# VHH binders against c4kar8, part 1

No score or structure here was measured in a lab: all are predicted.

Target 1, 263 residues: c4kar8
Amino acid sequence: MAELSTPSPASPAPLDGGRGDELEKFTLRGARQILQLLQDLITHRGLITAHTGGGHSFMTAVLKVDEERGRVVLDPSPDPQANRRALAAPRLTCVTQLDGIRIQFPLVGLGEGQDKGRPALFAPLPAEMLRLQRREFYRLQVPLAHELSCLLKAEDLARKPVEVSARVIDIGAGGVAVVVPTGAAEFVIGGTLPACRLALPDGEPIELDLEVRNLNRQTQRNGTEQLRVGLRFAALPRAADTRIQRYIFKTERALNAKARGGL
Structure headers, positions and changes below count from the first letter of each chain, unless a header shows other numbers; antibody chains are not in Kabat numbers.
F, E and O stand for the ipSAE by ESMFold2-Fast, ESMFold2 and OpenDDE, each averaged over both directions (binder to target, target to binder). V2 = 0.75 x the mean of E and O + 0.25 x the DockQ between their complexes.
[cut] stands for letters that were removed.

## First folded at step 1 (VHH; framework vhh_8fcz_2)

Design cc4
Fold by ESMFold2-Fast, scan of step 1:
Structure cc4 (fold): chain B 263 residues (1-263), chain A 119 residues (1-119)
Amino acid sequence: as target 1 above (263 residues)
Amino acid sequence: QVQLVESGGGLVQPGGSLRLSCAASGFTFEDYAMNWVRQPPGKGLEWVSGISWSGGSTTYADSVEGRFTIIRDNDKKMVYLQMTSLKTEDTAVYYCATPLYGSEFYQYEGQGTQVTVSS
């Protein structure tokens, strides 16, 4: 027997065609919505996995939308065989993601030519684009007034254990982003911080393991340096997941009410 | 606008070595972690290696640990991947990428550079 795995929103694998009915509510068919989404992909230079069928794919990007000719200009693969497979395919299924949103669309009638003297692939504008935001990629910007913190168990520059109280700046179903003073601790991308404690307003701190995913240095206006650390929940118990989602939902509702002048 | 330009790929024999380069522009390079990801023929993206903003911390996928080394030069706005003991399974298009997770996940990937390992 074979096990089937469900593609994650971060997976380049295309969503099953048999899910068409369930995905209808996430499908864009308006010409202006499609054009705007394609322009967003251009602006962010979104990396696209283009599936040509038969288990083959290649990486591309939308370089340009030619609205007058009703087509997109795509970056060809550096692999000539991948380009030949793409040109021979009856359709491409393009999969990408932007800011936690999974984007998938078909391209039919791929052609080859030049754009600005450089080889390029061309295809008619898609009639449909799937835009699917997964809960695990949503990030709530944490209000400063909440003073949300996470006690990190890390190592200092001498590789000795230290505990650092980090301010949580955003939170989602899959993790948090925190800020720490530069030099407070040393972090390794892919490293695990065990038994950290996430403090939410209601109840005891949540103990959980965090995996370091990214690191960015920021210089504040007052000249103070901060390190921004992206952290993934490595093993999140259901009760902890429920508490985190409750906090996100409650905070969103309060922020929406406040933005409307309700407080 | 963020731009990443990869180079250094090519055809190499099993057991050989290659050095990939990524030239970055359009952002404060020294403030961002950098990653290498790859796509083997007919497969999805696989994360390969990451390096912190300062270069003080590095990490690697289990499949490449001990064989690949990621380094960066913030003055030149470059990140490199030194590959040794190459295997046919390392055949892929290699991409340089900025932050891959959290609120700072961005799809600022380069055009890629092809690595082919064959006898």
Scores: ipSAE 0.000, ipTM 0.131, lowest interface PAE 17.4, mean pLDDT 76

## First folded at step 7 (VHH; framework vhh_8fcz_2)

Design N25
Fold by ESMFold2-Fast, scan of step 7:
Structure N25 (fold): chain B 263 residues (1-263), chain A 120 residues (1-120)
Amino acid sequence: as target 1 above (263 residues)
Amino acid sequence: QVQLVESGGGLVQPGGSLRLSCAASGFTFSDYYMNWVRQPPGKGLEWVSGISWEGSDTTYADSVEGRFTIIRDNDKKMVYLQMTSLKTEDTAVYYCARGEYDLYSGSDYEGQGTQVTVSS
């Protein structure tokens, strides 16, 4: 019974390892930087979700950094099964945040013992820690059932103004990816699309300016051709930012609940 | 400065009720998912409950579901934990934490917490 290991809500998986090369710029490998970040987690009482694999996780915190022995001391789970699972795991993936910055790091070689007369878990210091601004890199895959669309103001092949209703396939704090039929409009990387309208399920469409960042032509399984367009939000107001993030988090929560319920 | 200040703990008999409060300051409270976590004597941290920005979504640990209710008041910058049918196993220091447990699973928390003791 996997759910007995932790009382946490259904946590999303750690960041996909397939993005490792793109995440290199945000990976800390300096010993002093790693030590400072771990000390910051102690100072701010940072809560850590430790993923043990197989969909299992538990909540912990860094209690102490032993610089001389090169080890971290972690708060064990109140659930003995979670602790046994952690000790048996080849690797823990630890996920936390500090002031809106996502922090992720591996722990290998977990052991158990005592600190100040209380049970504790011990692990060697991580050789690397990922530190990135959460809002810039997270992308929600938009459920097809939401029928999320963005009305784009662009030019057609004859350079005449055209409005294209594009399906939104992913969304993040920094932008959206949309699909349009090939030939519906011309897009130029670096070009600005003014006064586009993003339709979220709840409330009025959001008016915003979009910058074209990337283009990818794709042929679907049924033989139809489509263009995938990556669009960056230009000067997104706080109210719009808040609504987009709220949609992302509500949708992710609903997807997690659905997955636990029978998907 | 970012601060979270917990209050409302105390000594209560089994079957009793308590309401915990968390006062937030130094940040835009309505932009954050809020959580309650607890640490029982001699044990590690246990997540208790979470609430979304506007209170539309709430979640609870299996051990407290049906007995505890999390509420927030964005105008007052407060989050509350209404506890009913208290058990001796609910004895712990309770902490208020900001963050998004459904995304990136991390949060920070401030202060000394508030002590809840359930005994006869």
Scores: ipSAE 0.012, ipTM 0.518, lowest interface PAE 8.3, mean pLDDT 80

